# Designs tried in a protein design chat: VHH binders against Dermatopontin (DPT). Part 26

Target 1, 183 residues: Dermatopontin (DPT), of Sus scrofa (Pig) (p45846)
Amino acid sequence: QYGDYGYPYQQYHDYSDDGWVNLNRQGFSYQCPHGQVVVAVRSIFNKKEGSDRQWNYACMPTPQSLGEPSECWWEEINRAGMEWYQTCSNNGLVAGFQSRYFESVLDREWQFYCCRYSKRCPYSCWMTTEYPGHYGEEMDMISYNYDYYMRGATTTFSAVERDRQWKFIMCRMTDYDCEFANV
Key: E = the ipSAE of ESMFold2; O = the ipSAE of OpenDDE; V2 = 0.75 times the mean of E and O plus 0.25 times the DockQ between their complexes.

## First folded at step 24 (VHH; framework vhh_7qbe_3)

Design a4 (at its last look DockQ between E and O 0.41; V2 from the best seeds 0.00; counts 0 for: pae O 5.2 > 2)
Fold by ESMFold2, look of step 25:
Structure a4 (fold): chain B 183 residues (1-183), chain A 123 residues (1-123)
Amino acid sequence: as target 1 above (183 residues)
Amino acid sequence: QLQLVESGGGLVQAGGSLRLSCTASGFTWRMGWFRQGPGKEREFVASISYTGGSTYYADSVKGRFTISRDNAKNTLYLQMNSLKSEDTAVYYCAARGYITSELPDSESGYDYWGKGTRVTVSS
């Protein structure tokens, strides 16, 4: 009955092409299996079902040269209704997403699940094009190059369209020891 | 661009078994197998979702063929048992590249195709 700013809602099972991790306006929490990172983001928009998106994600193991993740955490929250830019702190790689819908702003808040790989640093970073290319379109971001890892994203919110466009921040990781805690 | 490469085709005696493989050059959501027999149109064989939670088989192969995938290797498999002469065909690996309303057994819903691998079942 009161506004629910608490924990994310239960994640649903896929029913067709593995379906979607959430119903429209449903909160969700998605984590890759241990030792894996997000390599694909898929989403559809439905105006009639609340002007919201359903999401799905895919993960793949990191190469053995990265080793095992030394720690994983939920990054700082990005509030609904605002444009924002965020990368995982401590040289982390994105290994999940968490989101909740807020009726008060008709938009979602977001968090990354981040995993650190000790003594490996990001470099040669670049930003993808917009996903989706136009508001309301399906979003189908796939990383075909396993040498690049998702570090974070920037996103813009349209109050009229009640939708977001995303650009993902993609970086290489060193194959040699790197002393920086965060770059 | 996504590339699909099939392997494992060959000549096999009726009643025998064969395992086909298809290596993808990158991540794919849904993958499947189609086949084209001599003088026939290409037909659906089987498909599998990314998690393996959604699989489909043509009635003609159900119970005899098993589709699977190893996501860490980007490899799709087709285990073919109890082979019949009617299974003789070129087998094509296919992948769904985009969100679609097409059914998982619909050829129109697959955007990427391999060159095929030949399977010949002798009596």
Scores: ipSAE 0.455, ipTM 0.723, lowest interface PAE 2.3, mean pLDDT 86
Fold by OpenDDE, look of step 24:
Structure a4 (fold): chain B 183 residues (1-183), chain A 123 residues (1-123)
Amino acid sequence: as target 1 above (183 residues)
Amino acid sequence: QLQLVESGGGLVQAGGSLRLSCTASGFTWRMGWFRQGPGKEREFVASISYTGGSTYYADSVKGRFTISRDNAKNTLYLQMNSLKSEDTAVYYCAARGYITSELPDSESGYDYWGKGTRVTVSS
């Protein structure tokens, strides 16, 4: 059973913003269009608004060689206030985010939307540096190398700063089906 | 390094229409068009956010030009209608991939630039 929070996609637009998917203290659900995966993550922090962040995501189509996604699903929830490490199950790629804000801890829970592409396998995986570089700062993670895909992330939460740092897990994908269902 | 390649420029009669395209070699957050006419400084034309939900136009082109993008193709478009001789210029595609407080009509708000495509509007 995969949870669907049913949070509406709300986009806030300003001239300096390409459209935040959420307002502070509000939940959101973002999914890439079919056949696309997340390639960029932007965020700004607002201390006054519950020490919360607004988020923006960008997606790009996967190459034709990868084929069409065979299935997509919402992963297990990562709880607010906790540090976590998660990759998409079944060699899936991150194709969306869902989040809910919790006032009690001034933090968010998170859920990946993942898409699997046949039996393609990840390899040459690496973890990015921290985003943001420092708590409270804006973050801007962009994958300019289309050969690498976001498989997941790890994040730490500062109870002092009431903010999170993220590291994204980036992997290449085989152009053939492999025997490993979940690497 | 992100590359931008414009196309679609050419000669067109006044009152005519032309559609410019700009293909990006990779992801871009905001894209825009600038132009430089003969003996003039480069000026802002139009800008569009990643989602396309935010567009911005120079007053001189409002109602005549339409900026759009297809992210699946990494392509930016500029539909130019009711062209005037004053629209004669080299049109440059511009893009940025970062957060900024710069206004979308500022050159400083963009990091990447195409080589330009020439649009000539004859009377």
Scores: ipSAE 0.170, ipTM 0.588, lowest interface PAE 2.3, mean pLDDT 89
ESMFold2, look of step 24: ipSAE 0.380; ipTM 0.682
ESMFold2 (binder alone), look of step 24: mean pLDDT 87; pTM 0.894
ESMFold2 (binder alone), look of step 25: mean pLDDT 87; pTM 0.896
OpenDDE, look of step 25: ipSAE 0.015; ipTM 0.333
ESMFold2, look of step 26: ipSAE 0.248; ipTM 0.607
ESMFold2 (binder alone), look of step 26: mean pLDDT 87; pTM 0.895
OpenDDE, look of step 26: ipSAE 0.030; ipTM 0.425

Design a5 (from y1 with Y50W; at its last look DockQ between E and O 0.38; V2 from the best seeds 0.00; counts 0 for: pae E 2.6 > 2)
Fold by ESMFold2, look of step 24:
Structure a5 (fold): chain B 183 residues (1-183), chain A 122 residues (1-122)
Amino acid sequence: as target 1 above (183 residues)
Amino acid sequence: QLQLVESGGGLVQAGGSLRLSCTASGFTWRMGWFRQGPGKEREFVASISWTGGSTYYADSVKGRFTISRDNAKNTLYLQMNSLKSEDTAVYYCAARGYISELPDSESGYDYWGKGTRVTVSS
């Protein structure tokens, strides 16, 4: 006769905390505010209705040593249904994502929003492990250290799982001008 | 790895107030406060999402404690008012590591500070 009314905090069902930028199969375009870069990516997978993910992102200001971004652009499209590897051209840092869903392949195409910080160069680059660790799982990639910036990603696609794993390319950026001095 | 550093603990008379701070070395989604009193298990106190739009409080502190964060300073706060002797504990700052975990469950927090001591005297 009684349902479990439990403790109120045990009834919280929205694990996203701050919501999602898209509904299932919805296209979206997400840009960080000016002078900010993406520092976290999280996502949950829905197998119902043909396999898609809901996404959320967080941004933080770049440190003063990077200065202001000199230009920002949408990088070249990474087509749905394909494995790909891409970094922002011209030493850009990832400051956003946009994506559209294609029912014909049950997958999304992707673009990075990239911002260049003049006279700053990437170094000490590394690639993360897979996100998610296993197809269909939640994804929670966080830069817990302000020393690294997202430069891009590589992805793999599973036709069986109808999902993607991501590895993000993370680099430090110089805090000094990286061009040769004029002398 | 992520570093969390608490401050603001001390000795205070019952009925008084303290403000705890926790500075994070990097981005964090949900952050929270836990506490461990003498001879007790560590217990949840409060948590707050990145945007501040989602907050949770233990029943024992509701109405007396306020959690907040200043993302520009990368700092989490706990304003503790109307303190009681039962609030005596080491207070730990924590950051949630997985989005599928409950926001008030210790198992959902992978990153922890070393704690700051709060003693409430009569």
Scores: ipSAE 0.354, ipTM 0.627, lowest interface PAE 2.6, mean pLDDT 84
Fold by OpenDDE, look of step 24:
Structure a5 (fold): chain B 183 residues (1-183), chain A 122 residues (1-122)
Amino acid sequence: as target 1 above (183 residues)
Amino acid sequence: QLQLVESGGGLVQAGGSLRLSCTASGFTWRMGWFRQGPGKEREFVASISWTGGSTYYADSVKGRFTISRDNAKNTLYLQMNSLKSEDTAVYYCAARGYISELPDSESGYDYWGKGTRVTVSS
């Protein structure tokens, strides 16, 4: 692992209990349980294992006021080696991730699993800072404000570091059905 | 940023049981319990990963205490059985907001509750 947390003690890792969804260089498909959305993302980088990352996700139930998801779907694939920006269509919320590793570019393609909640609309959206803060470092993004939901992300790829930085798009959702099908 | 609120503390007789709860304002990758007895330094009690797959206990509480969490409720629990007078302390809920592999160290946690007092009478 990369990064300095400034702890005076030696750290030990038990990845078997961390719930990593993938091994390096392997694809994965993660979906939140029904009625839940992604609220946290963590990742560790391994330069030796194809400059790849292991990923871990956490989900939380959406508020009752949001209701049940009306539909869920997989979004279009974002290709490896490319920078991209994507939000869930139809005002959906991110409820999962799918990814495949490509050795040729030492990168992954990505696909969002999105769930729509009636005709709720996003508002007061903002973009997080880069995760990880620096290429090669551990990534930890946690939404501590459950009023905000992950709508999507943008990411940059470093051909030098063979790693990605992420910014997540976080939005509030109306507690009523709005007139816009896709904001 | 993250708020932790403990509850469930109180007076209990030796040999009795008590269940502590800690409600977090959001999700955390790791949560734990610490305690500080009278005239003692704060010490590690138990820790649990977000999956619940990794649990750690202080030797003094192994076999008696059980840590668990309900992520859907952002709630951490500590079931304390066979309580002893030595277990008398203010129990603090702790949480980690980012990856940490120091489950039994205070430095492994970023957020702390105000504590709930547990008194075990002999």
Scores: ipSAE 0.266, ipTM 0.655, lowest interface PAE 1.6, mean pLDDT 89
ESMFold2 (binder alone), look of step 24: mean pLDDT 83; pTM 0.859

Design a6 (from y1 with S100D; at its last look DockQ between E and O 0.01; V2 from the best seeds 0.00; counts 0 for: pae O 3.3 > 2, placed apart)
Fold by OpenDDE, look of step 24:
Structure a6 (fold): chain B 183 residues (1-183), chain A 122 residues (1-122)
Amino acid sequence: as target 1 above (183 residues)
Amino acid sequence: QLQLVESGGGLVQAGGSLRLSCTASGFTWRMGWFRQGPGKEREFVASISYTGGSTYYADSVKGRFTISRDNAKNTLYLQMNSLKSEDTAVYYCAARGYIDELPDSESGYDYWGKGTRVTVSS
């Protein structure tokens, strides 16, 4: 299971003995409980099992100031074998992940599950360092600042290592509605 | 780090059209246009998200200007129609590589071009 990162409340879904949401070479669909967003991502790499990764996620409730999510949706697919950048549209926050493995490229495609909170807008965004630090390594990204939310991610794919590195886009959200529906 | 190069500026008569281009040396999540007229502060013109699904315009250019982008070419465009003398300015391409900010704020962009001059004669 995922460790305690010190959040006041966290949701963890166990799909395996170690809480992984997937087995190697298998697809998965993970969604946070209603009103929660992803705050942690864990992954381990297995070269023998198709150069694939198992994934684990943790969610945290959003503060009352954001209110209830007004809308949630699946974003467009990010294709396997390609590098990509994506944030949730409509100023949404990442509230889940969906992925499918492709044997032909030994890689996965990805979709964000996003939830919008009224007309709140992101600000003071930053990009995390690379996860994992090196291809083939375990990754463990934890948002330690409760005021920051995952808006999206960018990822690079190594055709040599057949693995991906991730950077997550973290933002604050306004406590008021802004005029920009999709920053 | 990221280089932005504007082109397409020039002299045009009022009522005319002009198309600006901006080529980025790499990936940009958000791109936009700003302009600075004579004796004026730099102001927001238009912004477009990576997917192109979100566009924003200053009120002064709505209905006349169209922002678009070709991600395959890392190029941003600004189609300017029905140009007015008050549109005379140096137009700057701006970009943010990966981060979301308010699209009409200069602080929402990390990279800037050198600008291309647009002169609209009456």
Scores: ipSAE 0.051, ipTM 0.509, lowest interface PAE 3.3, mean pLDDT 88
Fold by ESMFold2, look of step 24:
Structure a6 (fold): chain B 183 residues (1-183), chain A 122 residues (1-122)
Amino acid sequence: as target 1 above (183 residues)
Amino acid sequence: QLQLVESGGGLVQAGGSLRLSCTASGFTWRMGWFRQGPGKEREFVASISYTGGSTYYADSVKGRFTISRDNAKNTLYLQMNSLKSEDTAVYYCAARGYIDELPDSESGYDYWGKGTRVTVSS
């Protein structure tokens, strides 16, 4: 049916402003500056370039009530070709992404860069809508409400479309000392 | 909703300088300045991408005005030098919410401040 003829990735959207952190098939490692967390995720899909995506990210400082991050780390790897769900361990907030491309599965493995803000716990968590809304589309996820922080993501992988949809896990953080995670 | 608050407007002699600021309540990729002079429609002044790697200026201000942003402070700036009487206007901070529009088109900017008045005399 005719519904997909209007979705060329370059015809309606201009991502030339700041470019992309990776070329197609290229591995990359992106970290926010110290004391900042990821607040926006952009991506375009290139079917003819290995059914892969180029990515860009933006960061903002956390509010003073969170203090300084006490430690940061690369979270456990999420393997290519699998659906997965992951949050940063130890109540961490997402402050970066790392990824490698694998031609054999036309997909990427993923790691979050996570930073812990001691004495603060996630709560009131929710999951975004799918990004992209349909396989093969651009994604442009912006956190307009800085009371919520990215804790991780879940993905679905389509072997037919050779693309992923993402839902980002967004949580508030307490303004008081806590001892328990609230995913 | 994203909020934009301008400051730094005022009365300045021709040839003088002013620095405008705009503090945003949230993130956006591209930000810009527009202005509306007496008896004129609002016109583009300058815009800047998130990294600062892509800037645009109206021809009438090139070489005199400099746009910049400090992402850690969530603040956009416009340094205005060699001011002329024709620069007299209300200056509006704008943030791009829809990316399919040209970076100098009003229709590509969904969020607007109330404006700050700049008057260039003498």
Scores: ipSAE 0.294, ipTM 0.606, lowest interface PAE 3.3, mean pLDDT 84
ESMFold2 (binder alone), look of step 24: mean pLDDT 85; pTM 0.873

## First folded at step 25 (VHH; framework vhh_7qbe_3)

Design c1 (from y1 with A95R R96E; at its last look DockQ between E and O 0.06; V2 from the best seeds 0.00; counts 0 for: pae O 10.5 > 2, grease 24.3 > 24.2, placed apart)
Fold by OpenDDE, look of step 25:
Order: sequence, then C-alpha cells, then structure tokens
Structure c1 (fold): chain B 183 residues (1-183), chain A 122 residues (1-122)
Amino acid sequence: as target 1 above (183 residues)
Amino acid sequence: QLQLVESGGGLVQAGGSLRLSCTASGFTWRMGWFRQGPGKEREFVASISYTGGSTYYADSVKGRFTISRDNAKNTLYLQMNSLKSEDTAVYYCAREGYISELPDSESGYDYWGKGTRVTVSS
C-alpha cells in the first residue's frame, strides 16, 4: 500500500562511483529529500586509510498518513572517541547524517538531521542488532518497512580496532497527535 | 518499479555446474537467492552484502554454491557446483529491504524476480 519506489535512493556524489557520500578521512553532510527519512545505511571500513569508513545512505518517502514534516533540525554533535546514545528530540525521525573525521583519535563525530511530523509520538521501539557484526566488517542495514522509522542510534567505539558498532533505534509512530512533545 | 531478472537456469546432470545471474535495477545492500522445489516451500539459498564481505549459505548448499556480485554491472551471481537432484527448483533473486535478525529470513526480502528454473537429472 506504500509506494513502490526505486530503492535505494540514488544520489549523485562527486567522489565515488559506488554511491559513497565521503572519502576516507573527509567529512560529509547528507540529507534526505524533503519528506523522506533514512531507511538504509551501508559502510565499508579501511584500516590503511586512517581506520575510517565510507558511508552511503538511502531514503524513502514517509507514508501519506504521516503527512509533511513540520520542522527539521540538526541535533547535538556526538563527539569522536566517545560512545553515545541519541534519539531525535521532539519525537523526530532521522532524515540525514553529518560527520567529521578526527585524525587524533582515528574516529568520527556524528550529528543527526531530524524531522518531526506534526505531533506524532513514537511507540514500540526496539534496537537493531549490531552493525557491523564485527569491527572492520562492512555495514548493511536496511529498513523498507514503513511501519518503523529510525529515531536514532547508539554506538560503541573500540580503541583497539578503531572502529564503531551501531545499533539503530526503530520505532512506530502514532497515527494521531499525542500530547507529549518528546517521548 | 524495481525489477529483478534471473537467468542461467536449465537442465543439468547430477554432479554438473550452473551459474545463475540476476540483473537488478538499483542494486541494493544485501541481495539473496532463494529457491522453491516441486511441492516444497520456498527456502533460503544464499545472501551477500554490498561489497561481498559477508556471505551466508544454507547448510544444504555450503561448499557447493558460491554467491557473488558485481555492483558495477548491477548483477548478482550464484555459482552452483556438484549439483544434486535435490537442487531442482525455481531459483529466485531477491533484495533485502528490512532488517532481520537472521540473514536467511525471507521476511526481510521485499522484491523478487520471476525466477529461473534449474533441473538436475539423476
């Protein structure tokens, strides 16, 4: 019942023919098109290139029932070298990523781009398994189920492997406006 | 609309080999092969991550089948060696579109090809 879209969303990037949004050791800023949210994340690790990762994202339109985004914003920065947990404030959904590489720690800082849809509230949230399964491996996370949306993520950093594992926070959204501004 | 097109199926004698191909418009992260034999339920065969760094196989095909992909050509492959009569089935190419706890879970795959028939004679 949800649209049949070309998936993953194909976005032109100057630095790669395979869809990567960044080169190793370089920062990037990725935003979904208006009215779309992140539904897929892939990444490859390169030990020789500063123990860094290249990233690629795919977006999909939100269902008609959710309506248009009412506001979008960049969340607070999650610092490199630190483990963190973050969800979009104000019941927002993840609609983009921004990141910068830090040579001193061989890691990246991260920032979510979030969009809120009216006053809908998240419920039935769960965390995915770890991505990648092991440090150094590639990441392939995909969610095409419109019943769940990415609200945020938690990540661990290995000072030994100089890599991160991610768990994504997925939630359903109410089909009505709730009274809670931030659940 | 996303389209997956399988090819390479045919008749082969037991012990023989076949190589299946799947061309997909808009190649996605994880791709997989499934098969459905006569009178059987569709079952997982193999899956591969975007770069090929992660592969999974059904126990019944481990050591005999090899899944690979060429992202530049938007093509998924399944090399099938040492074929057995039990491998007779329609083989389907599929893309994973939903996070699953198990890489062999059919529920995570949302787009499918029409299939290519593989018949292994005894």
Scores: ipSAE 0.000, ipTM 0.271, lowest interface PAE 10.5, mean pLDDT 86
Fold by ESMFold2, look of step 25:
Structure c1 (fold): chain B 183 residues (1-183), chain A 122 residues (1-122)
Amino acid sequence: as target 1 above (183 residues)
Amino acid sequence: QLQLVESGGGLVQAGGSLRLSCTASGFTWRMGWFRQGPGKEREFVASISYTGGSTYYADSVKGRFTISRDNAKNTLYLQMNSLKSEDTAVYYCAREGYISELPDSESGYDYWGKGTRVTVSS
């Protein structure tokens, strides 16, 4: 678990109880349970409280055709203050997120938790629309078609709004053995 | 696109019980039940978080209705006991769409089923 960055806890009401994984500017580490992958990402923007976001995630089990994950790892850090594009290496699927806030740059660094399903390859990949649609808005990305899995994301950053827009990279996975190690 | 399909409505005698179901075609966060009686505005009945750990009920149904969900089946339930004639309504299943809205406010829900009719006879 990331430590917070010295801010005292703020009072808020969590109407969902499926609650935020972080308080404003708090670092966090979220992993799906074993054998599950991220299927939903929620976030709310707190402009008045330091221009940061609270996040929530949901997971679902992968289908039997993918088998069990063979290994899981934290992908390379995407540094705060940069726009970036990243997918899980080794044909991994996103199964978590880790982030730390840096007051010196007023932004977060990010890592994906990735899990590999041996001999399964991504294909028919596409990129979602921007989340949020406008800086500062709530975002609620849900993967409704369980034939698609999150592979990663790209982000753009607004220094004026101190916020990021995300596009998630979604791919199908083969249900047969695939000889490629990374696609 | 998400689809919400209610079922289980019907005619029931006052004091009786009925169980409503709502099947979702995909993942949902918080879900809720609303109802609209004859000549009335649609009103909140109950809501439940994705994990099931947080529930809310309208005062008029507390102690009589129980909301639950089975995430393996993508199904939301409303167990309705001790039914009264004022419970007569079309019952709607809804999905939370607006994070900053209250869980008992209609404005916090952005996707709705077509409803199932419940009639409680005197």
Scores: ipSAE 0.395, ipTM 0.669, lowest interface PAE 2.3, mean pLDDT 85
ESMFold2 (binder alone), look of step 25: mean pLDDT 83; pTM 0.857

Design c2 (from a4 with R96E; at its last look DockQ between E and O 0.71; V2 from the best seeds 0.00; counts 0 for: pae E 3.3 > 2, SAP .674 > .668)
Fold by OpenDDE, look of step 25:
Structure c2 (fold): chain B 183 residues (1-183), chain A 123 residues (1-123)
Amino acid sequence: as target 1 above (183 residues)
Amino acid sequence: QLQLVESGGGLVQAGGSLRLSCTASGFTWRMGWFRQGPGKEREFVASISYTGGSTYYADSVKGRFTISRDNAKNTLYLQMNSLKSEDTAVYYCAAEGYITSELPDSESGYDYWGKGTRVTVSS
């Protein structure tokens, strides 16, 4: 079952050296290939271009032991100008991002694309440090441990700097199906 | 710490072909090949972005070498055709470790390096 988002599909790929998925002030929709999840996020900030960021994502295949994704969907939208915390529902893993820029607040709204793998359950979850380290700086988050998967993120927004800092929620997944009711 | 391991080097006759591989222990955004010939400084050969949408080649290898990558395997390739004696060198795999504004053909743009694999082209 795939979710429906209220925006038309829009994906832009820049074939520049960094392969950005968007131009400043433009929306984008990025999805990992089937059976892959997000393992890296890169971003550069441009104050002159609406205090906005260009984004780049990288995906890696999930291990065979995890199996094929059972279903994928778009999560609820996280509104621009607001701080938010969100993890994929139903123990899903982050497999994409969708975003739209809002000139009125000089910020973006965000939406996760999530994929569930059977009834595997997260454990040993932790949050990364802040990305970027400081507002306005370049962002470069790479997961070097493939035993951990991105489950979601929390962000803070500075109305002064007109930028966001991110912490990603990383979890291990069980190698067996668990009862979701107990998770 | 990202580890890079090159393979595929060897002896080949001029006009021949060789395919190098580099296996990375993890994900990296940008990867490239450099080489150092006898008595020469290390020089840029080719680079490739994560998506493969951006490739760069040294003028000396354009039309003969092809860089590619398999992200699912964290592996970088260099297909070398029409090899010349001038291509004799130790070939190094390089990977970007941090976001950088450096040019893709600059050594300073790469943070991780392999030990190299020797390619010898005989006349």
Scores: ipSAE 0.778, ipTM 0.881, lowest interface PAE 0.7, mean pLDDT 91
Fold by ESMFold2, look of step 25:
Structure c2 (fold): chain B 183 residues (1-183), chain A 123 residues (1-123)
Amino acid sequence: as target 1 above (183 residues)
Amino acid sequence: QLQLVESGGGLVQAGGSLRLSCTASGFTWRMGWFRQGPGKEREFVASISYTGGSTYYADSVKGRFTISRDNAKNTLYLQMNSLKSEDTAVYYCAAEGYITSELPDSESGYDYWGKGTRVTVSS
């Protein structure tokens, strides 16, 4: 079930320059290049095309003070048809997204690609406003604050609009060694 | 809001070269350069996508100007070679803010603008 996307994916932004990483109803798997994290999320809603969304992402290198990621993984799946709240385990930062569309529920399941920066811990976390601001609208989340990194998200679902609003969980990361494995 | 600050303008002899820079205060998608010559309307010069994989140039500058960007420094560049008197203008840095179907050379597709840097080409 998992990882069955059918859509050919490759390295960094090979389909997302000024376009979208997926066609409507198609699954996708997007990973930032090594040492980069997600800093922007774009999406448009297509009610006539299965009440689905096309997505685009951008990544930027982490500061040298974070060093290299020590481990990266696909986080636990968030199933279609449910509202959820999830952060990357093990103090990971979001460095990608994976999703599959289900016609039967007109919704998607989701996974984060998470990367751990050893000896760095999240702190001073906050949650963004809703993206999109209203169901069915375009989504255009950009991190203007270089001090904060995406740790995860929460979503809400409208049965009427068949769409989701997202709030992203943004945290600072220590610039000194931290003893905790998961904060 | 996002801030764009141009630099590198000045006086240059015809046939010379100049490199403009524009530093953004944060991430942006497509960026571009526009210019306004004396007594003229502002016109498109060049634009570049977030990855640098998609570039567009006005016909009047194609082959002479090169747009580039360094995303690690949030900086947009315009390398201007073989400068002509008609290149005299205030050059504006612009950045895409909203998802639109606007063409890359359309002013309405750019929501953030710098204050401009003056380039004067003399003989």
Scores: ipSAE 0.361, ipTM 0.656, lowest interface PAE 2.8, mean pLDDT 85
ESMFold2 (binder alone), look of step 25: mean pLDDT 88; pTM 0.905
ESMFold2, look of step 26: ipSAE 0.301; ipTM 0.631
ESMFold2 (binder alone), look of step 26: mean pLDDT 88; pTM 0.905
OpenDDE, look of step 26: ipSAE 0.775; ipTM 0.880

